# Ledger of designs, part 7: VHH binders against UV-B-induced protein At3g17800, chloroplastic

Target 1, 346 residues: UV-B-induced protein At3g17800, chloroplastic, of Arabidopsis thaliana (Mouse-ear cress) (q9lvj0)
Amino acid sequence: ASSASNDASSGSSPKPIAPLQLQSPAGQFLSQILVSHPHLVPAAVEQQLEQLQTDRDSQGQNKDSASVPGTDIVLYRRIAELKENERRRTLEEILYALVVQKFMEANVSLVPSVSPSSDPSGRVDTWPTKVEKLERLHSPEMYEMIHNHLALILGSRMGDLNSVAQISKLRVGQVYAASVMYGYFLKRVDQRFQLEKTMKILPGGSDESKTSVEQAEGTATYQAAVSSHPEVGAFAGGVSAKGFGSEIKPSRLRSYVMSFDAETLQRYATIRSREAVGIIEKHTEALFGKPEIVITPEGTVDSSKDEQIKISFGGMKRLVLEAVTFGSFLWDVESHVDARYHFVLN

## First folded at step 1 (VHH)

Design u1 (framework vhh_7ubx_2)
Fold by ESMFold2-Fast, scan of step 1:
Structure u1 (fold): chain B 346 residues (1-346), chain A 119 residues (1-119)
Amino acid sequence: as target 1 above (346 residues)
Amino acid sequence: QVQLVESGGGLVQPGGSLRLSCAASGFTFSSYAMTWVRQAPGKGPEWIATIYSGGSTMRDDSTKGRFTISRDNAKNTLYLQMTSLKPEDTALYYCAKDLYWGSEYFDYRGPGTQVTVSS
């Protein structure tokens, strides 16, 4: 497929700062601020949230008025649905702009698209593959979990980052989206862990120097939990214990997570707002594109026609680390926005 | 409280058919993609099919001619219609609520229902 008109324009302008193009009035405004004066994005967001709150409050008053005899209730319901969808889209784009701003503050460039390059190799990973900045953005405890997640995805290929493979684009997109959600989960857990560590109320007391006995106990507990609670194994970045690879490390954060009951674990693993789910979906689709979907007469998608991409394992590592970081930033900005606009469902 | 309960498994002769059901509760079923996964003794889990919230489906190429995934959002129920069953199809079949997308990550799965194909 040919580039859109905005892609044609990119030949004479800087590369995009993010894969998703924001379309709402607020989103377009915030996109301009991100390029010209990124330090003003938080203030611009506050302004947009105030406008959004005013519009929501006005809708509440009009909803009460819809009960007046002579008001077309069916028409009002349709208008209310359209306005609700517009507000959700606006919130999604506010969250996205704040996540992009956090990447800019960290001096990390988001991958603009996963598409074949003009390079003779046809590789998609033309972005910088150096990951040191992404690796340093997380607590040591959180990064141990991220390392284990990478080991589950890449396995022995962790030692072969320069090798190139042909991989299903759909599968890479699914791993990216799942890694965003894992990062959201890990950041939420890590915030609680760091708070309890600072207050010196961590279960089992803080052993800042790891003992071999405590590490072995943590590993045994984790393996028992994976066997007894399949949902926990799924959150470890895989569906097979045999896929752990050669270097899974015991971690205090993993042991902390394993102390959660099933209800707490499910709650922490769930993305709290529909808006956050929406931006994960839109961001992933903007990054990877919508797969060429061949709908069969029976209403199924033919996965055999999925695009294969050429990517190095270092490129895969970069995508996964970006995804986890995106999720961690998403938790932060969702909490920030919810404190001001109260959109997260109870 | 998310709950997924599979049913419809059992012993069937080669060439036979089975319809598996998965009853879902504790979440807005129609808003999530749902997946069928199977695990044979001594093997890792194998993805079979995913059905997205909009009703479009994605299936493994090796089984797509014989297995059909479907959903009834009014009943909060997921189905797997299996035809022309082979001994190789013997496995524990479980449904899973996708965390967001695909077969590698799900935030909840059911206990599974056993399918045994033997004559």
Scores: ipSAE 0.000, ipTM 0.161, lowest interface PAE 13.7, mean pLDDT 74

Design u10 (framework vhh_7ubx_2)
Fold by ESMFold2-Fast, scan of step 1:
Structure u10 (fold): chain B 346 residues (1-346), chain A 121 residues (1-121)
Amino acid sequence: as target 1 above (346 residues)
Amino acid sequence: QVQLVESGGGLVQPGGSLRLSCAASGFTFSSYGMTWVRQAPGKGPEWIATITWGGSTMRDDSTKGRFTISRDNAKNTLYLQMTSLKPEDTALYYCATQSVYYEFTGDLDYRGPGTQVTVSS
């Protein structure tokens, strides 16, 4: 309830830099630095991580007192759980602040909320829909995969970005979250690809254009990928395959991913830390709100009209590109923080 | 054609546990978000929880401490684990799909016939 009131209060002034309001002491401090001196956020984060390490080390020493048997062990475990939850929340907000700072460095404004506007149209996309900055943040190989992801989500509407549609807010939120996870996966794969490309050890040598890639089977190639690893395919947002052949472009990175064995692909597709998962969930919930569903007995008919939002397809493209970029930044900052604090579980 | 079949309902004593299943067919299960909804006699439908195809969950605050939604994409199955059941949990429980986009699929959701849960001594 406190977080909701803070978000509402922020909305009465100029819109916030990001949808999630940071609540921990470290988060509040980092929020102030993001507004006043965003270029100092990485240094402030390093200071906060040192404090978290000191607190973790201190708790480790106190664990020796838990060796005494009895009813006090229950109380100790509850206190330890609370402290671990507080550290996890603090770490989540540190990751979030670093992602927000990367967007600021890129001169890209995060969408502050997806809610009906106060104007008669009731549209949710009050943000700028220019995407050129977001498109330029990725390697050419990664962007080929992002373009195909957009084509799978928008389909024929890729050519009709000014049209407005009514769409389930729940579904848009699910696609946004999936796109964040996909961006995380793509960035991880792209970093490996770029390293092997630079070292000239790519599978198949230095050949970036292969006959199989140049003559890709379109949606048939995608269906083969989904069949071999459905989890990766699911991140693209499932839609009808009709009309996708001309929109799906050959992809060097897709060819590279298809060279992975199942175990390697599964490992790369997994979000490594619970903190990163938590941030994806909290960010999506702050952006879209908690989902509410109304079901009617008639089944497959459009029954959730109260949960529908009015948005342009250009607005949808903007949200998906932001989500993919958020995921790519999240993998970068997670790796950065883990090198300093060691919180990622193998 | 999309088909959802709920199972696992039945008579259970207060304080008991029950696991509901929803078997999906006729669509790419892993590409869709899934939800559980219940309707008690004389009451309107009540949303319980939604799970994304990636496994992220969104739950109603009144039940989230006792109910857990999960999925197994390899088995095309959605689950609802219910613990500490109360007489107030007596209802018909439905699972439903969330289509990717209405503009492309023609549907926002599809629900199954439901499975009855009765909590009584």
Scores: ipSAE 0.006, ipTM 0.148, lowest interface PAE 9.6, mean pLDDT 74

Design u2 (framework vhh_7ubx_2)
Fold by ESMFold2-Fast, scan of step 1:
Structure u2 (fold): chain B 346 residues (1-346), chain A 119 residues (1-119)
Amino acid sequence: as target 1 above (346 residues)
Amino acid sequence: QVQLVESGGGLVQPGGSLRLSCAASGFTFSDYWMTWVRQAPGKGPEWIATISSGGDTMRDDSTKGRFTISRDNAKNTLYLQMTSLKPEDTALYYCARYTEFSLGYMDVRGPGTQVTVSS
């Protein structure tokens, strides 16, 4: 059994612990702690959140004491906007540092970038493709959904993880981002499922008392939610009630999700904070780079010569599992931060 | 002891460029949000741009694209790079420091440097 490379390893400079480089003062401070004393990151975050809350409270008190006559309202609003933007960026980087710390606790190294290697093969998957640790981080019910998600992405290639394919880099990035959002959704659903299971209040009428009509009604409700809420379509690959192949197995969590009404499904499928949305976007961009969309001088979108990357299906499986786990951790850390520094939630 | 001193102003022709500097002393410059404000004769002060301690910038729409605020914490200096100057940019330009916990309150301001755009 082997562990990942240590910072003391010879032959090259220390590798980044995460693809996104944190730039705020708090983020840089937390980055240093992640490298030197990762076990102290949660405590450091508590201190940063306390300072952020103190700043917000102090500005509220000062605002109440401000002299309104003679105040430049435009300047006041712009300063408030700048401070809100700085607080948002700080919160984004706090969320990111907490997610990275959770990966470190799990002894899982984040992929630092998806780019062609200098290796003669030209492959991007220079990271370890062992996934057992990532697979063990989830409940059995949640992993049933993750397995179905993987089967929808990889298909029969689940049995051929050593094969290499040339795949659109843009498409892989989109799958990664969608998988992060899916992991966030799944963790939220699984948390509720586990609570109801423990309390013995899972939806009554067990499968044995349900008819095909009742199951069809649940499926129709889920389809209606997807149709009325386009954002839920991002989860179609793993949460879709239709088009499941023979390799896709029924799951307890899938049946539970299908029982949700449209409002509940939309709420659970939505990322709660703008900060969490921001970090998903920044993390994905740090991993894959900015999408290259070219508009011709004629005003049309150029026939996109999408960058093709060479990656094994095992490498794809590793990326998807990491993305789902990232989303799962993001739900956990967002809840942790919200309890201490209340977000403006969507 | 806390002091801000602007420099770099002068007479410049329309379409010209000018770089203003603001030298800070007597406090930890890197910890503070800084701003540039101008005041034309007979008019109230007009905000131009602000830069946070973290380096984030906000600029007024009427001057954005022509003016750029920046800072050099190693030199305790704030800058305003002005391009494509117009006669309407004629004003006294001064830098100011925001308090750490205040929305819109400037607690230290420099004496200003005069910018005159002829014709």
Scores: ipSAE 0.000, ipTM 0.264, lowest interface PAE 17.4, mean pLDDT 75

Design u3 (framework vhh_7ubx_2)
Fold by ESMFold2-Fast, scan of step 1:
Structure u3 (fold): chain B 346 residues (1-346), chain A 121 residues (1-121)
Amino acid sequence: as target 1 above (346 residues)
Amino acid sequence: QVQLVESGGGLVQPGGSLRLSCAASGFTFSTYYMTWVRQAPGKGPEWIATITPGGSTMRDDSTKGRFTISRDNAKNTLYLQMTSLKPEDTALYYCATGPYLDYWSETFDLRGPGTQVTVSS
């Protein structure tokens, strides 16, 4: 009867370690291990992947029985679809748990959600904006590309990180998702670059000779590659040396990418597994919420229900660096899982 | 399908002012982020300013004291008010949809044909 009998609030609950809540039995198990014993996550993943393989082998036997005359083929197709969806969900959540574990190992906290604070400012960027740890997780060659990516997004605002802008939540989410895909691509390219550098088989010898301004042959080779494949120049951002207000610096990894033929570039730019694509989508949706998009009769996008958020350019830099790092970790964990249990690849 | 047409450029003396307009058609202008970009001969595009559907602005530090971006959603028109013009401001000025160059999208040309601004002493 009395609201006064227990007016004292309980202590604060710990915040979530990641924006996406895992729903599968394997995901729930891995979530518990992430909180209690994160160093055991690789072993727990190995166990879950072995269980998935056993389940997949069992499905093979059941598929054979589905060919029996008089069997309801529609029912078997529906069961097979449900099991395939469940397998995909489980693999997605295994990839997610491994990415979250990599962030924990790096001592970097994932942004839990992008939503307006209860603070009078209404700002969404209540998370720490320190980026030094995120910047140091990448090779020097990869970070040159990341810096240029940041320069394209922020322009001259890289010099004014404390300034706040009111910007479309949908657009920030799109930039985040694109940055995850870019980080995945960059890590894949960087891994190949580092291997060829170690083996001393890089195109043209030294990576610096390809990006050096004083190396006429290196410069000519770079320009010839761009001229021969305009789609490669367009894919690399089609950007000037100054971009939009910020100077674009020379990049060893960019020169390396420009040496790729169109087929190799397309292959590297493609997210390999459906599970990885699914995780990028689910993670972004968990962070930003599901976008409210309406297509008009004219075929244009009506984003009138789009939420405007207040965020500092430092907050934007933090989100972009997190997204690129998430993508790079996703490549690493996908490669690890694929080496053991083989995905259905795109 | 999106059409953007810039106007208001021309020859102006240093210290002068110009007001550029960008007429939008083929999309719901009021819901789109809009940007002004310039490109000088032999140089790449330089971002000037972006305006949200609601009118909030983001501006390049080198021009923010002299240039003001605005919009009139009822007229489907974007504006750039330029003051204290310098010879270095000589460029083709064009408007574009969206705040960022995202080359993961299939849309690599986000802009209208542009309007020429020449600042001559």
Scores: ipSAE 0.000, ipTM 0.149, lowest interface PAE 13.2, mean pLDDT 73

Design u4 (framework vhh_7ubx_2)
Fold by ESMFold2-Fast, scan of step 1:
Structure u4 (fold): chain B 346 residues (1-346), chain A 120 residues (1-120)
Amino acid sequence: as target 1 above (346 residues)
Amino acid sequence: QVQLVESGGGLVQPGGSLRLSCAASGFTVSSYEMTWVRQAPGKGPEWIATIYTGGYTMRDDSTKGRFTISRDNAKNTLYLQMTSLKPEDTALYYCAKEGILYDSYPFDSRGPGTQVTVSS
């Protein structure tokens, strides 16, 4: 298990509230508030953001000291680089603390690590598999997309959540990270959709009704076509509509997204700040551990060290729903912080 | 270097069939999720189909069971078999290397596309 990922804790708690342990002075301060007085985290964040802005302004005023004779300009540039790295780390940990606080407000515990515990079955999914709270946090339109995403990952196993699979830990981590990014994207699109719906400026006005009929018809036609051409399934390795057809549902938000031009789609699909990207990476790494990558004498990557984990499909569903929710919260908190302390945006 | 090149487009009569190819270099198609997307002039992009590493396929309801995605691992090539073509299928068709997410995912890399025109 990677107790090492949880042992990077600056917190004194024997049970972590989140997989990533915050190490900056601000992060450690916010971690203590999360444990003792979580309702005060937003106020503490405002104070930290004001301090960061003051420090940024002060750095500009001290720029002239780099011109003092007898002082190495390389040293001053190195100090500026270290201060910028510290600022970015502080912003990352502020975003993380706010996301963790949102999970606490929702009364949902983050999975602390994906590693074999002392469970005699060897399973990694010792966390509760009840997901109703996670499912309720999203708009109905957003949840239609989340349901289809789950059906894509789990297939027919959506109906068999107690069954256990052996799967690559690296692959589960990749699915988790992709699901975080998807949740961030979906929340961004959903916010726009809800605004346009409220303003009564959605394309077509009754587009949702038309889209639902078309999608239901298209799904049925796809199933019929696959049944009429079994050879096509053979070309795809014997896998076609199995586990997807009846589990994929019409989605209003998907139709809305498909109305976007390519430029708009690319813009909305991009993670806006480097701090948000950093948090996705650090959170996933804290949860799954650092991938063991070995470079062979040939210069190729040796993936033979990939760990296989034993996990139930209910455990997989829980991880995916958490990841999507983490991404959705990340969009919310990034927007909140950006309004108060402007990020360098992608 | 990751490179994707589409081919097989052209002019076809309504009710006809076309097979589009996407030749990949710099990576192995069987190791990644691969997607077909189309875009008609003045319209947004439409997701058509995705094939996943395990061989599972997903397709969009709007193509009404007439399109099938497949791959040939030996040739490192992705295909889109299109049947019963309609004037509404007229678009630029391109393939993309994408993750597991099929309908809202930003493209990791995409080809320049191949034009399909359906008219009598």
Scores: ipSAE 0.000, ipTM 0.124, lowest interface PAE 18.0, mean pLDDT 73

Design u5 (framework vhh_7ubx_2)
Fold by ESMFold2-Fast, scan of step 1:
Structure u5 (fold): chain B 346 residues (1-346), chain A 118 residues (1-118)
Amino acid sequence: as target 1 above (346 residues)
Amino acid sequence: QVQLVESGGGLVQPGGSLRLSCAASGFTFSNYAMTWVRQAPGKGPEWIATISWGGSTMRDDSTKGRFTISRDNAKNTLYLQMTSLKPEDTALYYCAREYSPLFGHDYRGPGTQVTVSS
């Protein structure tokens, strides 16, 4: 009846809103705002970025004032390196907080960890497997590419999402990380595609009658893009070799990517900032744990230490869609932060 | 009462230049990122550029060589300098206040018409 009895009630323990725990002062502050007042996170980020820019400008001025010949230059350079590492970590956590806030706005809960359940089945996919919200967050053109990415990863198992597989945790983590990178690439391409589509300046137009002709060309480009990501290329390549083409659908965005020269495609496929790369690595490690990789005296990877996990194909689809969405949000927030703080090389 | 009012549009020849202004009132202008967008008749809105309260800019690659966004916080005014105008630049240009980190806008002005015709 009373508030005290409600405080004492033993309900389900709340899980973290995201797998990565933020440690910087800015990150801890933003984590508190994400829990208490998520709608204020944008304003809080803007304040943190202004402070970070002020600190950066002050450090630049102090370098000129303090730079003197002699033994103190080694100490000065060490201090400058430490401050640069602190700024990089702060930026990483600002990017992460903004990505997490975008998931909250979309009413999508991030998977908090990939670990065996206490259930006798030992399955890791104890999270909801409904993916409709994740699928609706993307443009139709972008989702066509996401569907083909899923088809390359899952193959014929796209038709049997309830079936359970026993698979390397390391491999699933690699597929997740590569799918984040792919989502970042796809969002960048889709942003350009949507602008040109609205302006009616698309190469060859968005003619529905051309979908059959474009399918083979788009398939080749998509295969190349998947293969250019070693973490997913090996896993997806093996699956693709067995059933490639049967599940692949025509894609407008894939045809658009085929219009790119090799230099433009490589540029778009590259993660622009080391902070974004750092977040992809830290998020994946927080979700899957650090991989236990042992190199044998022969230079081969000892897979005997690799944990096997039980997961449904629906659970795999959920992880891949989350990863692609994480990457798409990361492109958006990186671009937004760079416009305010200028940390990406142009 | 948030109010955004654009001005500076008009008829201009191809290759010409225009400077658009957006006068802001009813809020602390310096605390918000501001955006220019354009919309041609019967088409959806197209993003041009965003400027942070600190003056950092993000611009569409297709126009960033010809269009420059800037702000004067003392005058509560946003600007868009347009050069080398093309017939395809013909549109209603409006300013918007950014309320979220990802180009989310809560207030937009009525717009100012730019017509590029020979």
Scores: ipSAE 0.000, ipTM 0.103, lowest interface PAE 20.8, mean pLDDT 75

Design u6 (framework vhh_7ubx_2)
Fold by ESMFold2-Fast, scan of step 1:
Structure u6 (fold): chain B 346 residues (1-346), chain A 122 residues (1-122)
Amino acid sequence: as target 1 above (346 residues)
Amino acid sequence: QVQLVESGGGLVQPGGSLRLSCAASGFTFDSYAMTWVRQAPGKGPEWIATISTGGSTMRDDSTKGRFTISRDNAKNTLYLQMTSLKPEDTALYYCAVGYDFWSTYPEDMDYRGPGTQVTVSS
């Protein structure tokens, strides 16, 4: 019974507009608006945020009035925990709906799932591999960093996008998630860069300042910035030796990152909200599936059931560009929602 | 000129521990990421872990709770600490310079060592 519904969402008609199915009342409502009138999603989100604020204020008032110890306070705390979890899930789904709407505005379809298709080849990458729209969504400065990120992942495979590889599904999912986080970081840096560029206050101010020494220093700072994010740093470190300097090009944003102090760099490299972290995890899990978890007697996870998938290098490039773009949109929508609902915590 | 020499393998009982070493020479060790790969009898090569120049690690989930990759740049040496060894860990273990996301095959890697045999049996 459930497998028939999953088949419909993953490989048969009608296909979903996004891999994650929204299940909260607000999420279901926003999903309807996304299908019928996607341009109205921002207005629908405002309505949902007002309802969340009213509910938050109501919960805060009840908490402040509770002063009696005993069974009632234990029950109140359990109800408050459930309500907070429901609020977090609702915020996650609001962020997700806004990201999906941004992809729709860009006329880019999200990959609905990374699983074996009914395609005769058995390949997972039945989606379009043309990426020009995804590439044009970013500033030229941001795209220079994205190109270097792709070169780090694909290396020599950048020249052979039609070849098909058989690769660990778990590894592809890790690269996807790391690329989402990198796109979030890059968008944050790029927004600051573009503001300072417009105000004519950029350090160094001109293309003429580019030397081979500054280029080399920029590359070193880029690697340091990547290393400051645990998952992105570990991934880049693994790929860097074969690709180090090979396909890496000069980057204005990379040079700009060199102007950051250590605290600023660490702050920019960190995902700000728990909701944004949650949506990255849920979106990735919806795309690649949740691996079947077997806990060994020693408390470790048995991942021996990791699936191998058939994917072209062009399909992989498409996934990475989508992931970076997802992260960039996530930064935008998180900032937009936080300005209205104030949910980002230190 | 580039040379990698693995050591520390041997016969161990299930539940035992081993520390593998890879001595590197002929290149600037601290400028490159380093990888451990294994190949079990009758199976294809399997990537275990990679460590960056700065010490950041990327590890296979099936072994990351039991295996730890580390490096000592002063000694030009890569390590793999293995605990709670199982018969399924029986394999020839290779170290290699760098990491190719698309290839875990020891024979296809540009610079790799000859390997050290680990046998887990009673």
Scores: ipSAE 0.000, ipTM 0.159, lowest interface PAE 14.8, mean pLDDT 75

Design u7 (framework vhh_7ubx_2)
Fold by ESMFold2-Fast, scan of step 1:
Formats: structure tokens, sequence, C-alpha cells
Structure u7 (fold): chain B 346 residues (1-346), chain A 120 residues (1-120)
């Protein structure tokens, strides 16, 4: 419960609980449950996954009759394509609903949109909560990597979170998307690290003996996390590749990741399902709006057509922490759903 | 429906060998990190080995050199090759997917297990 008043919420429509509006029948159903009875979302998801599996099995049976000579095979294939697209949209929205429910369980409100406020400051960062809740959701080892990620983005400005900057909206959106992918990667790595720590089989002994002193290796880990999206990776490589060494701290998880071979690191840095990739893209687009991207003859992104926003460094830190947490929840939720319903690999 | 079904257990003499299999269904096996765990009568579960989705393995020191974990993603099957078996290896062996939280690591999905008895 909040005591803060919001003039925008007193209007004809309440503020959404999440930036992406769910449109499939299952998504609309789950959206209603998220508002009224969020604790029932897991049970509702089980029901929806069972229905999807039943529909998929039914489609398999009908395929046999469509293969008989004299049946319109072209029409059957078109219907199958439409059904596959419906299945993918439904799975995307199931993943999204489960991520939103995890934020509710954590008592963290998702930023509904990044748009200029109508107040005299023109700032976009009007969200009311402190970042402490988001910081406490992660293991200590994972948060060491998150801190270094924040230091790479904010630099010396981590000391003055009330300072306001005028920044490209496109670039902030790219940093948000990259941070979601990084959070997904970090959660996957942290899950492996914590298991090996619990089993007492960590390479080189206890977690206390594995602090990283190699800044370049940690930067490579961050860059690898965005390799599935070339446009976001180009931004990260061009702008965020230059970290601020004085703000980068030793990290146990960083040392652990640097023990990975290139193949293992690439695999862990890859988003597993097309549905999860779709949700990252749709969520970011809903939050920031559809970007107008112009590619120069040199193959770089032209930001001259980009909107500029006014945001505090505290607001930026809040967005990055939310993005990392969204990615970590997406890993958990994707694993949960994939165990119950087979995803199509991209 | 997620299912894990172990097989290959039985009665074996000390110094013998067994290969356990774990057949997985209802999820994308190739994406999951898999583990073998055993539970001896009157004792808690004991971790044996983990194989990651990429094929890398980690083994407990007490069984390393005698037990080898492997997987066949095309067959959705996990294996445990056991050699130089000892009476203390007598236990119910089960496979599991790994579940992790901030406070503990536990196995999300596990099979019913296959009994291994090492006796002369």
Amino acid sequence: as target 1 above (346 residues)
Amino acid sequence: QVQLVESGGGLVQPGGSLRLSCAASGFTFSRYDMTWVRQAPGKGPEWIATIYSGGETMRDDSTKGRFTISRDNAKNTLYLQMTSLKPEDTALYYCATIYESLHSTYFDYRGPGTQVTVSS
C-alpha cells in the first residue's frame, strides 16, 4: 500500500501494472487475475499451458487427415501457420504475466512508461520507490556483478543520483534491453555458481578465494550478454565498453564466469527461446515507444532523429536495476514454463 | 507433463559396474542442467554429479574416478556409469533438474529412482 497521490491515476483510466498490454485471450484472462487475485496466477498459467498442449495435440491429429489427396494442403498449411503464431503470442504473454507476478510478490512496481512528465521539470523519472528492494532480490555474488554493471553505465555519477541529464531515449532503451539480457545471463550463471557452492565443488576452493582482479574479462562478459541483438550490442560496444576502473569492484561471480570456455560463455549469454526474445523486445518497446532507427552508410546508428529525455541518475539506476531483475525473473519463468511445455528453439 | 524415469539399477557384487539411465520427457531436455543424487537407507540425499546443458561435468570427490555422468540430447537421456562399486554405494539413485533460490539449492523435478544394491 502507497500513501502517495498521483494526478494521472485520478483520470478516466488507472495506470497499468506493467507497460505491455496483453492481447491474446489467455493474456487478457491472466491480466484480470493479476489485478484481482495475483496469487492465483500460477494455477491459471497451469490451466492455460494444459489448454495449449491439448490444442497442439489436436492439431497433430488433424494433420493426418489434411495429408490425404484431395484435401486443400495449402489452406491447411496456412491455418497451421496462424495457429503457430497464436501459440507463440500466448506463450509470450504467459511468460510476461509470470514475470509481472514475480514483481508483485517482491513488492516492486514496474515503471509503466518512460515519457516526459507534464510538470515544469519535464522529467521522465516520476516513479515513487527506492532501489533498495531491487538490490536485495539478488544473491551477494550476483549483486557484485550488478554493481559493476551500474558502475560501467553511471561512472562517477553513482555518487550524485539527484543530478539530471538530458539523454537519448533510444540509447536509454538500448541500455534497458541490454540490462534485461544481462540479468538473464547473470541469473543463469548465479544459479550454476550457487549450486556448486552448496555442493562445495567450486573451482579453486571457497568463494572467498575467487575475487576477480581482471576488469577486461568482466567487460567481455557484459558484451557477450548482448550478442543475440546486434543493434543493442553495437551501442554497448561503442559507448559502454569503456568502464571506470575506480568504480569496478572485485567479484566472485566474475572470476567464475572467466573460467568458462568461449562456447560455454556464448551458450549462457544466449536467450534460449524465441518467446523470451519476443517478450524482451515487446516489453522494451511498450516502455520506451517504438524507436525510429536510421542506419548511416557506415553501418552505425543515426541518433539525430532520436527523442531526448530528462532523467536523474537515480532514475537511470532504477531503470537498470528493474531491467536486470526482469531478466533474472524471465530466466526463472522460462525454465518453469519450458519444463511444462516444450518451446520452439530459435 | 514433466517426467524423469530412472533404470539400470540392480544387485551387483563389490568391484562390479552398472550404467544407470534417466529418460526425460515433457520438457526441453537439452536446455536443462541435470544431476544424479543418491539416498542411502536412513540418510539424507547425497549429490553425485552434475552435467550442464553444454556437456561440462562436475563430480563429488568421494566418487570421482569411479563414476562418470553423460547425456544424449537426441534421446533425452542422462547416464551414470559406475565402476569399482563398493557396499557403501548401496542407495536409491535418482536424476533431477536443478532448482535454485537465494537461500538454498534443491531439485525441482526428480524421478522415482532406481535401486542399486552392492552385496556379496
Scores: ipSAE 0.000, ipTM 0.164, lowest interface PAE 19.1, mean pLDDT 74

